# VH-VL binders against GCN5-related N-acetyltransferase 10, chloroplastic (GNAT10): the designs that were tried, part 23

Target 1, 215 residues: GCN5-related N-acetyltransferase 10, chloroplastic (GNAT10), of Arabidopsis thaliana (Mouse-ear cress) (q9c7g6)
Amino acid sequence: CASTESLTSLTQNNAAEIELKYLVSQHGWDVRRLNRDDEDEIRRVSLVQAEAFHIPLALFDDFFFMFFQAEVLSALLYKLKNSPPDRYACLVAEQTSETETLSSSSVVGVVDVTAQTESSVLRYFPGVEEYLYVSGLAVSKSQRRKKMASTLLKACDVLCYLWGFKLLALRAYEDDAAARNLYSNAGYSVVETDPLWTSTWIGRKRRVLMSKRFS
Key: E = the ipSAE of ESMFold2; O = the ipSAE of OpenDDE; V2 = 0.75 times the mean of E and O plus 0.25 times the DockQ between their complexes.

## First folded at step 15 (VH-VL)

Design v5 (from f3 with heavy chain S54E; framework fv_trastuzumab; at its last look DockQ between E and O 0.47; V2 from the best seeds 0.63)
Fold by OpenDDE, look of step 15:
Structure v5 (fold): chain C 215 residues (1-215), chain A 119 residues (1-119), chain B 107 residues (1-107)
Amino acid sequence: as target 1 above (215 residues)
Amino acid sequence: EVQLVESGGGLVQPGGSLRLSCAASGFTFSDYYIHWVRQAPGKGLEWVAYISSEGSYTYYADSVKGRFTISADTSKNTAYLQMNSLRAEDTAVYYCAREWDLPEAFDIWGQGTLVTVSS
Amino acid sequence: DIQMTQSPSSLSASVGDRVTITCRASQSISSYLAWYQQKPGKAPKLLIYAASSLQSGVPSRFSGSRSGTDFTLTISSLQPEDFATYYCQQSWSTPYTFGQGTKVEIK
């Protein structure tokens, strides 16, 4: 009579659906997770990112921009569909309703956070098995220098804590001093710079790996 | 030279009103948040209020909420602190300071202006 | 509100001494902490931002570090001009709050 050892029900750690609550509310901005069920919001997010990262090849080439936006949207949809909720979040910033300019709840800032296990990053952090990768930080041109970027980065810190991660990492372009300074001022430190030989590849700008560690 | 200059301090009776000014030179307010910080005689620093670069967002410490109003005139490159219903505990040197988008710290301070609330 | 507990309230030291001041936040503030120096009758001066970044023009003998909610300002070798009051300040959330201050006096 082989005692059927009761398969201890793997309590699916219900990754508590981090309720669509604001992760950060300050400086006139509310930051929350993107609503995965709101197609219009997803499109707005893709537009904000496309506008931020689009490199115009020709003056007023609306056609190329549309294609780029479609690509950004496709990538976002893919991440939303294929990533577990506790392993990926798109964070969106919107204006706080208490601000006099009742402009419609429009997404004006975006940042992506993805759980990663890349060995090339982890080699610098003994004992760390996973990290959150911060990418795609985009702020609407009209809302620049209003602490939106800072607020978004703070939201990444909150998410890092909520998900139990101890390391945030990101990459900035070496020639983008403004971005590097932003991240440094947010508590990120330079870990590694891409080798010089990587710049010889036509069109590839050197990036700097930066990280923020939590004890 | 980048500087902030406070003015408008003085002696006022309890329940009175005073308006402080913070004039900026060498930079434009539109690029910075402007803060007021006060220091009672022989005491530490207390944050009071701030206004966003374009004056669209304000925040106040609970100790002054409903009594103080922060504002800015970008055309004059000047921020203001209207203080109403003043109390003895509001006696302090009032500093204005600027904060960039980041580093989330006050890198430039005015010399301060003394406000004394006394009978 | 986030409370910043600064220690010690005062200390006596000699020129050349290593000085350490600590500040503990009541909750996580990530790295959003600044250190200021204030001399009598003067406005505060920014020393450190983002917990460990040295402000431009500040001597390298000043340094900041973080461990969780504990923050430390270190003066590696105290100079005559360093006798002042020091304050920590959190900028994680509004209202911004300061530590009580640490007066560094000459021994």
Scores: ipSAE 0.704, ipTM 0.865, lowest interface PAE 0.8, mean pLDDT 89
Fold by ESMFold2, look of step 15:
Structure v5 (fold): chain C 215 residues (1-215), chain A 119 residues (1-119), chain B 107 residues (1-107)
Amino acid sequence: as target 1 above (215 residues)
Amino acid sequence: EVQLVESGGGLVQPGGSLRLSCAASGFTFSDYYIHWVRQAPGKGLEWVAYISSEGSYTYYADSVKGRFTISADTSKNTAYLQMNSLRAEDTAVYYCAREWDLPEAFDIWGQGTLVTVSS
Amino acid sequence: DIQMTQSPSSLSASVGDRVTITCRASQSISSYLAWYQQKPGKAPKLLIYAASSLQSGVPSRFSGSRSGTDFTLTISSLQPEDFATYYCQQSWSTPYTFGQGTKVEIK
């Protein structure tokens, strides 16, 4: 219906307010952009990301985790310093505070959203010149299964509307059925699987490109 | 077998109270959200309230806020709907339904329990 | 609150017919739309979630699609067990809301 108020119109009307406000507030979770002036928050986000994506090793794992987290933190700081505000966002999830939450460690989920123009994606979408890439979705282990992933992914949809993009894309490992089911349940569809020959005895795992279109 | 069973429905006077139960079996109760959805006789479906299974979050439809309270007892795998200050328009079959984190849809429903509010 | 408007409110069809039910959201809800089937005296049954994903155990003659805020449930070849009332439901925002229902009747 052309005359019906839409989510896109509501999101655009709230753009200035969103810079210091929540993109999505549902299920007891508030999702907003990372506050680049909050050093504790930046470190907490890097820890959440590192814990979610670190591959534990039987030997010297604490040592390798510290280096991995430092790498994650460095990459986050680089993106925060060098990306335009309408082409990159680190989204963070925290518990909705009615009145009494005073914890500096409130961030428990994160996701990165980056505007991209990679031909490896765009070749499947004629007429699309750029898209938003979703990466680094991480939810603390204690908060999984509590709608935080759902709320974070809805916030990605809100940014897609707010920034005027028509396509969200992400990659998941082919053998990660839980991740692929999560994204499929959020409306993402498989576009392409990495060629089988890219996986070897000692090589890389294959990934699946998934996308979500907005009309 | 994955199952939800409602109980506690019946006839009640306007202004009265009633407590519905939703007993769950066959799945890990703490992993799901439990919702109440009602259907007045001959009418469509109306969402009422939900709770995370640990009771950490609740949300209510405006039509029932302040009158209904949803709760859960994980040790009994049971959710409850306490209905106070009942009105004629609360007359309905009350279903409980479960929801996984995503896709935010109700994949298992109980068979419903009838609540009738009349003088 | 997000209103979900279903059409038609009822339809008559014969076994083997292709039927289409539409549901329009009062605002964008992305892909957060489910379809349910309900037979008289029974609880609703999930058919489609995430606008177009088929629930396990549901026959492939059911399909869902989205175009903007318009959502469509299609039954490619109506079977005797498909005569029922169908509801859409959005989960983009709380409170979750249902369409008014579409009754599919025997012609």
Scores: ipSAE 0.675, ipTM 0.841, lowest interface PAE 1.4, mean pLDDT 84
ESMFold2 (binder alone), look of step 15: mean pLDDT 92; pTM 0.941

Design v6 (from f3 with heavy chain S56E; framework fv_trastuzumab; at its last look DockQ between E and O 0.61; V2 from the best seeds 0.69)
Fold by ESMFold2, look of step 15:
Structure v6 (fold): chain C 215 residues (1-215), chain A 119 residues (1-119), chain B 107 residues (1-107)
Amino acid sequence: as target 1 above (215 residues)
Amino acid sequence: EVQLVESGGGLVQPGGSLRLSCAASGFTFSDYYIHWVRQAPGKGLEWVAYISSSGEYTYYADSVKGRFTISADTSKNTAYLQMNSLRAEDTAVYYCAREWDLPEAFDIWGQGTLVTVSS
Amino acid sequence: DIQMTQSPSSLSASVGDRVTITCRASQSISSYLAWYQQKPGKAPKLLIYAASSLQSGVPSRFSGSRSGTDFTLTISSLQPEDFATYYCQQSWSTPYTFGQGTKVEIK
């Protein structure tokens, strides 16, 4: 009936829809904040994170993965519960043509953004009191080179603007040339490389601090 | 070595159709996005359309939406621009250009092919 | 759509001069800006990407900078081969857009 269609139009414009908008929509990707009240979505995000950062073991890998995923999920829940909404966000990427749902298994990319004040970063930026730290960038293996990582990184820039920060920071392993090139091409610059001796004694993995400034 | 070569330009009457080709060599075509950028005589550059590296996503400028179709054949390392319902304002040199995921800039351009739409 | 406004539209300079060209975005575009050089009858050539990164094979006299939504291309010491038209281009959001161009003429 005509009155039913009119009510449907008004429902489309309600305040809840306005609050759940995408930070970036381009190249076939929609990036938004993780819905903190959607337990199915939180679990799916923890799975994407766990799959991206899990180091497969030769033996008992399935058992280790289950425990690793549980730890990832617990960390995510802790951040969501204990962080102010303008100082932490888990950003999720979905395909634009997928059926929209409040809880979605269609999430294929994730990145965390956290406001921090750690001296290990701030010592390089006189006059800066806090920054946004980008971590946990995870893109499904089958979706690489499809601009998902670039779209997620643009969403980090959007949060930086919206929250009024002037500095984004992250760390990448020095030997991960693909990640370093990705961030460099997204406008991040190297600030410091870990000392050489740390790679030979403490796990043989040097990290590079990278930053992106806004004006 | 690395290059893009456009072809298929020419003189066409208003309302006509034309198909442009962008042949790639010296690089893995499916790793890059292909864009079309045009330049009217004596004017600046105008972005037209692009196709994603996998071919599954396309995007068009409003000025050509519904009239132009971009496609690709990765087995031939070639992208295409089908231009229908051509208008006088479509007269331009059409360049194809490649873009990698980041930094979202066009590092290699073809030489351009001229399309003239005139009665 | 994001409008990119270049200034000046043209300029004349002598060999050895420091030349600056500005490009203003109608909104924030982060660092997603590229600069191109185009000589008459030729395709554009990428000079700068990510606002300030120099493309490989481009002479170091070219540099780019950003202040807010204002972007600057600088040629520290103009050479005879730098006669060309220069364009900025944003890639922050689709559709990608170009500035109107700046023609650099050598006296």
Scores: ipSAE 0.682, ipTM 0.849, lowest interface PAE 1.4, mean pLDDT 83
Fold by OpenDDE, look of step 15:
Structure v6 (fold): chain C 215 residues (1-215), chain A 119 residues (1-119), chain B 107 residues (1-107)
Amino acid sequence: as target 1 above (215 residues)
Amino acid sequence: EVQLVESGGGLVQPGGSLRLSCAASGFTFSDYYIHWVRQAPGKGLEWVAYISSSGEYTYYADSVKGRFTISADTSKNTAYLQMNSLRAEDTAVYYCAREWDLPEAFDIWGQGTLVTVSS
Amino acid sequence: DIQMTQSPSSLSASVGDRVTITCRASQSISSYLAWYQQKPGKAPKLLIYAASSLQSGVPSRFSGSRSGTDFTLTISSLQPEDFATYYCQQSWSTPYTFGQGTKVEIK
């Protein structure tokens, strides 16, 4: 009886090795999985995401931002703790070390990838049992328009292939033409738009479901 | 009008050097990656090099690595290709082209400038 | 490096014909493929980006499709101005690479 423990350790070691490998290296960016054991990196990731998705409020914006960042961090920690490594990945982009600016390995871009089985999405894709959901794409303001978003999305494609998924899905705000165009140009197609009645709910912006299918 | 204009092409001997320029009008270089693509007479297209929007990152094809240097002067809205140690196989029309973040395609091309390397 | 195998190298067609050009990538490049048209003595012109998106100002008779690593440029009804050389180009990874080209000639 070869103990089941040895196979789990090999899979864990292989998973750890895979976690540290760059999924994509191009255009001055290296994209890899977030190091789950690096608390500082996790905090940096939460900051990048918080900065990207924070809606500035008039008075006490700093205070609200701190709370928002804490919420983002909490959510990230929850996902990291409760999701299997092959079902969730936070991808981080950092500057390639060969670039003249030896700036410290700072996370400057982030995207989340989560395995999902939501029926509301799968109904559009007969024969597909699960898909990877792409969310939380965030690029540092200082590093915008340097193909980082494209590189991160490419990394999602690579991960999709490595994990054996055939479908990527994401949601973009309908009024965010820039995001919709970005995803469209990355090969995502519109599947569904939220019903008009959903916009009547105070504060909810309509989203568009977009997907990328792999044969 | 959005356009790119190449200049600096000409006849050069093997081992010689030449500097090409790509001047942009109607848009700002800092928003785009700038690429050089060459085409030998009667042949297909060959990618040569690019420079990032910020000018901080460059990448070269193996065929020109160590010999060619791509650079940009944002104040002049101009990109350059310094070509050293030129070889006969470098004979081509050289195009500069712009690329946005996405669609990651070359939507604007210059007219090209001819470089001839011959003894 | 990613190799782009384009076929055919040349074809003869008549005005009004349906023309199909194919390009196969040596590995997965997702949808990061563009198609260009080049006329003699002119710079290439972008036709299709992201495998299937039509560039602004390009006639609707041009279309792109993807199946895995196989990409197809289709001209639904060839016009006199469409006689040119066509190239595919991958932008998945550096170095960027082009197909060998397809010359579309008048029959």
Scores: ipSAE 0.741, ipTM 0.876, lowest interface PAE 0.8, mean pLDDT 89
ESMFold2 (binder alone), look of step 15: mean pLDDT 92; pTM 0.942

## First folded at step 16 (VH-VL)

Design w1 (from v1 with light chain Y32W N34A; framework fv_dalutrafusp; at its last look DockQ between E and O 0.46; V2 from the best seeds 0.68)
Fold by OpenDDE, look of step 16:
Structure w1 (fold): chain C 215 residues (1-215), chain A 119 residues (1-119), chain B 107 residues (1-107)
Amino acid sequence: as target 1 above (215 residues)
Amino acid sequence: EVQLVQSGAEVKKPGESLKISCKASGYSFTDYYISWVRQMPGKGLEWMGYIDPSDSYTNYAGKFKDQVTISADKSISTAYLQWSSLKASDTAMYYCAREWDLPEAFDIWGQGTLVTVSS
Amino acid sequence: DIQMTQSPSSLSASVGDRVTITCRASQSISSWLAWYQQKPGKAPKLLIYAASSLQSGVPSRFSGSGSGTDFTFTISSLQPEDIATYYCQQSWSTPYTFGQGTKVEIK
């Protein structure tokens, strides 16, 4: 059964806050906002992100991973608790199912979107007062991407539109060519690279600021 | 070299069945979707649908849903487009194309298969 | 379905001329737009992706711009080898849709 990809046509006219359950539905994936009241889902999300961003260490890797996961979870919980709903969203991608039963294995992708007003970013965009910061893009290792990243990034675009923002920004590591390429392919452009002197700090990798501007 | 090679031109009668092929080489076949695009004589391009060769997941444009079947054999890195019953209106050039995961553009195209359906 | 309206349908220009083609989407597609070149009797070739990114190996005289609903494709200096039909294509949602095409000829 070819799941009817109901891309909700963002028709301009009806500003009715149709609480769209899904921001994007395509390619067999549904992207929605994380349920803030679902602790299990929050934990699953934190795991997906932790797995994606964890740097394996030879010794005691499991132990370090557990701590890292806990940190990711704590950060996520903090954001969910302290951020207004219209200024923060954790987006989750799940397989399109006809059955409402969200199995624990249903979350396969995650991305965070946060409203920001950092002057260091805004200086490059005269007339823009705020932007959405995209972070924590993660895809489960257990599943092939199958256009998951595309779908998640599209969902960020949708959210940007819905919240009335004109600018998306993100940071990628300079040495992560794959990530930079991914974002470039999604329409993000390099704005700035961290100064070389910032890399002198032990463990701090240089990042590249990338942005996507909407007219 | 990354390439898609399609089967040769077909001349058929209305009501006949047809299956055309698109063979991929030079890359991992299961890593990219394969899309089919129709171009009627003297007309523009029409996306018909795609397949994920890894699991044979398919998505069709509404116009082509139930009109054609897209399939793939990953063992031989080949995608297929088939009709159970051809119509004169199916006369067109058909292209297979490799679709990027992101930005979902078609970076590699087959040379096209001309299908002519005439009584 | 998202409709892509491409203009003009055809144009004739001289070698060295600047050529501009526009594509309008029926709804916002962000930057999820590609441009293709199709020469007579050949398959389409990807030129631009993500509205403004130049495909590898494509001459720099080709460029794309725009976001949302309005997009522009430009050939800064038309060359004889650029005789082709050009198409925009949205990849925002399935079904993917193409513009009607613009036939570019040389005077």
Scores: ipSAE 0.793, ipTM 0.893, lowest interface PAE 0.7, mean pLDDT 89
Fold by ESMFold2, look of step 16:
Structure w1 (fold): chain C 215 residues (1-215), chain A 119 residues (1-119), chain B 107 residues (1-107)
Amino acid sequence: as target 1 above (215 residues)
Amino acid sequence: EVQLVQSGAEVKKPGESLKISCKASGYSFTDYYISWVRQMPGKGLEWMGYIDPSDSYTNYAGKFKDQVTISADKSISTAYLQWSSLKASDTAMYYCAREWDLPEAFDIWGQGTLVTVSS
Amino acid sequence: DIQMTQSPSSLSASVGDRVTITCRASQSISSWLAWYQQKPGKAPKLLIYAASSLQSGVPSRFSGSGSGTDFTFTISSLQPEDIATYYCQQSWSTPYTFGQGTKVEIK
């Protein structure tokens, strides 16, 4: 009873709806992909990222923050322009309008996910050829309501499933107990720590590779 | 010591109102959600809903929406579960539980409040 | 709503035995699963979170594994104090849901 045109139209609509649809809606948070055509949204996302990772300085902090934000924005624009849509996503969290405790819906949390093939990760996972790398998890400092990070991380799990990956990976600094606990509580496990001599010899902070596997 | 202490057992008639309490101590009350969990006699556990005490945001399981009200008073670190009109089917043990933001598990539980509704 | 199905509903085992309880979700819940122990007349106690992470103060004979839809809870060597009902709970999506419980007894 269904024509070829009908099936083709349904398939196209499903793909478009998946692209625009919320990946996770829970706890008053909606998580979706960043709208590439919305320059104001891109700027808001870069601000959330910059505020989360900026190290405040005692003097001239406003100057250094603006420089850092510009670099964050430039990196985001580059990834949006140059990445295939099934190999990179910037995920954004916004408050559900129906549970409003704020005047307007706006982006208040972000996380980047990127398909990668780096040997520094794959050497620990025989038979895995690609994985999804989680980076830049940030929540707005102006937002105090809980469960945003959990909802963003659930959206990473959903995207991992939708894109057909079996492995999520990320890195956190060894001395960042809050970040390590956050990811451990979301089901990530430690795979590898940078060698001790790297930190003492060149003064670099050591990182921890963490992963989450799906069947 | 982190603990949740609930109000005492209640014996009520159908149609009466009731408000039971869950007082938190040993931690920052507004840093965690409080969930309510029902256990009918001889049965398993049912999540009823939660509240974020910092701003009173609530979420309910569908079967309990509009049947109960969850509230909190952060000035006295206390969460509440209340009914405007009890039914005999509300006879159960009611637990409050502290919920981790992540992984959304219940790490601290109150001792439970037994509510008996009978004529 | 995500249905959580535990198996078995009850079991009897001897002290020292390995006990295994399974929990199946009606859809993928990734690793967002917790296990609780409840003794008669007592509140539940969290044992395992994030499918496999042991809560502080919980004996190492308790463990959990699984991802997706199929999860396993294991007591490696059953002790007399482990007599209780055990519940799994998914936290992937609200409403949070529990399995129906598994009652563990000593033969």
Scores: ipSAE 0.707, ipTM 0.870, lowest interface PAE 1.3, mean pLDDT 85
ESMFold2 (binder alone), look of step 16: mean pLDDT 94; pTM 0.957

Design w2 (from v1 with light chain Y32F; framework fv_dalutrafusp; at its last look DockQ between E and O 0.40; V2 from the best seeds 0.00; counts 0 for: pae O 2.8 > 2)
Fold by OpenDDE, look of step 16:
Structure w2 (fold): chain C 215 residues (1-215), chain A 119 residues (1-119), chain B 107 residues (1-107)
Amino acid sequence: as target 1 above (215 residues)
Amino acid sequence: EVQLVQSGAEVKKPGESLKISCKASGYSFTDYYISWVRQMPGKGLEWMGYIDPSDSYTNYAGKFKDQVTISADKSISTAYLQWSSLKASDTAMYYCAREWDLPEAFDIWGQGTLVTVSS
Amino acid sequence: DIQMTQSPSSLSASVGDRVTITCRASQSISSFLNWYQQKPGKAPKLLIYAASSLQSGVPSRFSGSGSGTDFTFTISSLQPEDIATYYCQQSWSTPYTFGQGTKVEIK
């Protein structure tokens, strides 16, 4: 039972933090929630994610990419429309502008955070009823400044705290050592690896479930 | 072994310029930020700023902005801290440190460079 | 800038004693707090990161706790080699800021 006093201090601090435009501001990056009313920004976000997760095909790659981007956009719009604001957030990273000129805030990084209650995950965490699922971490190829991904992950931690969650979870590809290392450094631990038989499906890469727990 | 090795102690006069160095070894130099930390005699630690060696992006604490310059040469895995014009108040121990990514922490430190500025 | 208030500024304890140092941030920093040990004439050494995570190779007698604004560093059993100044440091935002330090001495 977290003492009522800790909740009140959390609520006051949470209220002040909710008023902050940026969840994290560091390393020349500002991370904030995606503006749900900005269609152009949503499109930019979808593009960043599509570029990050697109598997180039030799033939008709541009065509396939366009369709993939459309799918990503559609999924994003669906989440934004149908998810409560305290259970879903798309976080975007932009370069810290010294000048108030609003104009060229280019989204350079994206991550999705979704509240989930999947029993397959929760079985590893007795007493936890729900967790935040981190997905769609993407960094623009043009702005691969180091720590962008880390900054985005940090923002996920902040959001976890603000929303009162105690568990973050994500899935990484087993063969993506760089991503796994990033998450490990971010405090995520391996919980489960997909069974070997799941990789027998043509095109399905084996994933590892990783989690970060907060006291 | 992962280590940061700093240049030797410096004795200077006010108005003189100075550039001290921090050489990294045992890891990929461009994978980690390098921070500089000042410690005045008998005082605590003060973060001055950092550099991303990969692209030489820098961030300074307000107190040190325009007072010092942080730079790096990735070809020789070396970071630098420099003054154009030293003051007596710049007398301090200066540490370079490798910054861990997340959470941000200084996991490797140089041995420190003592800078003494006296008339 | 985030101010870090560390207390006490100094303490003297006997070998085997439990030592506690506190650090308070001027605003919430979640768990983005590190603890360093600086022995006389030496560079600081990372002991604790993320408020409570023990750095590799650091003795288990060292621990950290806390979140938000209030943090605690503990030496469960003070050893002679623990004579040093200890610093908290927030990594929530730049500029990074340190506490004033706590000088730990042995009686």
Scores: ipSAE 0.212, ipTM 0.721, lowest interface PAE 2.8, mean pLDDT 87
Fold by ESMFold2, look of step 16:
Structure w2 (fold): chain C 215 residues (1-215), chain A 119 residues (1-119), chain B 107 residues (1-107)
Amino acid sequence: as target 1 above (215 residues)
Amino acid sequence: EVQLVQSGAEVKKPGESLKISCKASGYSFTDYYISWVRQMPGKGLEWMGYIDPSDSYTNYAGKFKDQVTISADKSISTAYLQWSSLKASDTAMYYCAREWDLPEAFDIWGQGTLVTVSS
Amino acid sequence: DIQMTQSPSSLSASVGDRVTITCRASQSISSFLNWYQQKPGKAPKLLIYAASSLQSGVPSRFSGSGSGTDFTFTISSLQPEDIATYYCQQSWSTPYTFGQGTKVEIK
């Protein structure tokens, strides 16, 4: 015979499984893991990433963009094939649709989450041996961006909890006040600013390390 | 000088319609959501819903869905809360508030509109 | 919906006292918790956002801490102008929900 506690446990497991497919669903955005078996989705994600991080050139920009996108796609494929599923995730955001039944081609935001052990971070957190690193937060330029970045960041928090980590970390450019404000409002705090001598002589921009700790 | 200025107090009878307003000034109206918050006499705060003024996307708390309508007119930087048929249980103070993208906090509040519904 | 429970529902303290209010969420809300002050006859005012960040123009005697399900709000040295009702609000997911409020009085 099933007990009330057994039925409650099954209900909780079902709710967790449903929520895990969409890690966060808010404000008209659904966030889930990238479907590694969907080659069209992988290409769409690489395009969103390439568009967000491409540094436009005055001459032959379309030509160089195509090669940059190819490199982004190759890197994404490598991570998907070679990373353990509980140590790396590419999270994708798509618009909530009542008519969506089997597939979606409307990915408009992405973020990478990777388990790391780098000493450049861990030296500030005695007793912490691993953390989740948030990188590559990007939204499509063709879409309205309200709440999409914030929903992606909440999904990073969900993964942190599900994977059992106590620390999230990321880096933002020192001069990007909008990004730093976004992360601060998401509960990240500045840990360290790159010193001037750490920057390369070729003028690489300085970054700040930000972290979010869970009790 | 960022502020939200709400329309004045209302005294109504059950069954009447009502539309109260919240006019924004001092910032770009379409850059932020506007939320509506109810406070019944002697009670705490209840979030009712929000609107994105840029495209009129709305989201309602379940108990208020289909009970009220939230709308906005971006040409005059004004949000609205509307009842088609008031009930005595709608007697409350109603606030509009500007909502940040993150941390989804309400940093600017209107002064409130007291709605009294009685026979 | 995420239920927010504040404790205590009311308190009375002397000027200069340290005041602590607790807010508990029915599920983890990470650090997405905000604190508001509502003085009698006035609209609420944001004091603390993202659990521990102080809003601009708010005196430093106000502070917040916590993550997950348990959060605290502290007034380090109660002042006469701090007579108000204080609310926590979760912003982890819609519908946003408030605690029931804590009324703070002098003496």
Scores: ipSAE 0.624, ipTM 0.827, lowest interface PAE 1.8, mean pLDDT 85
ESMFold2 (binder alone), look of step 16: mean pLDDT 94; pTM 0.959

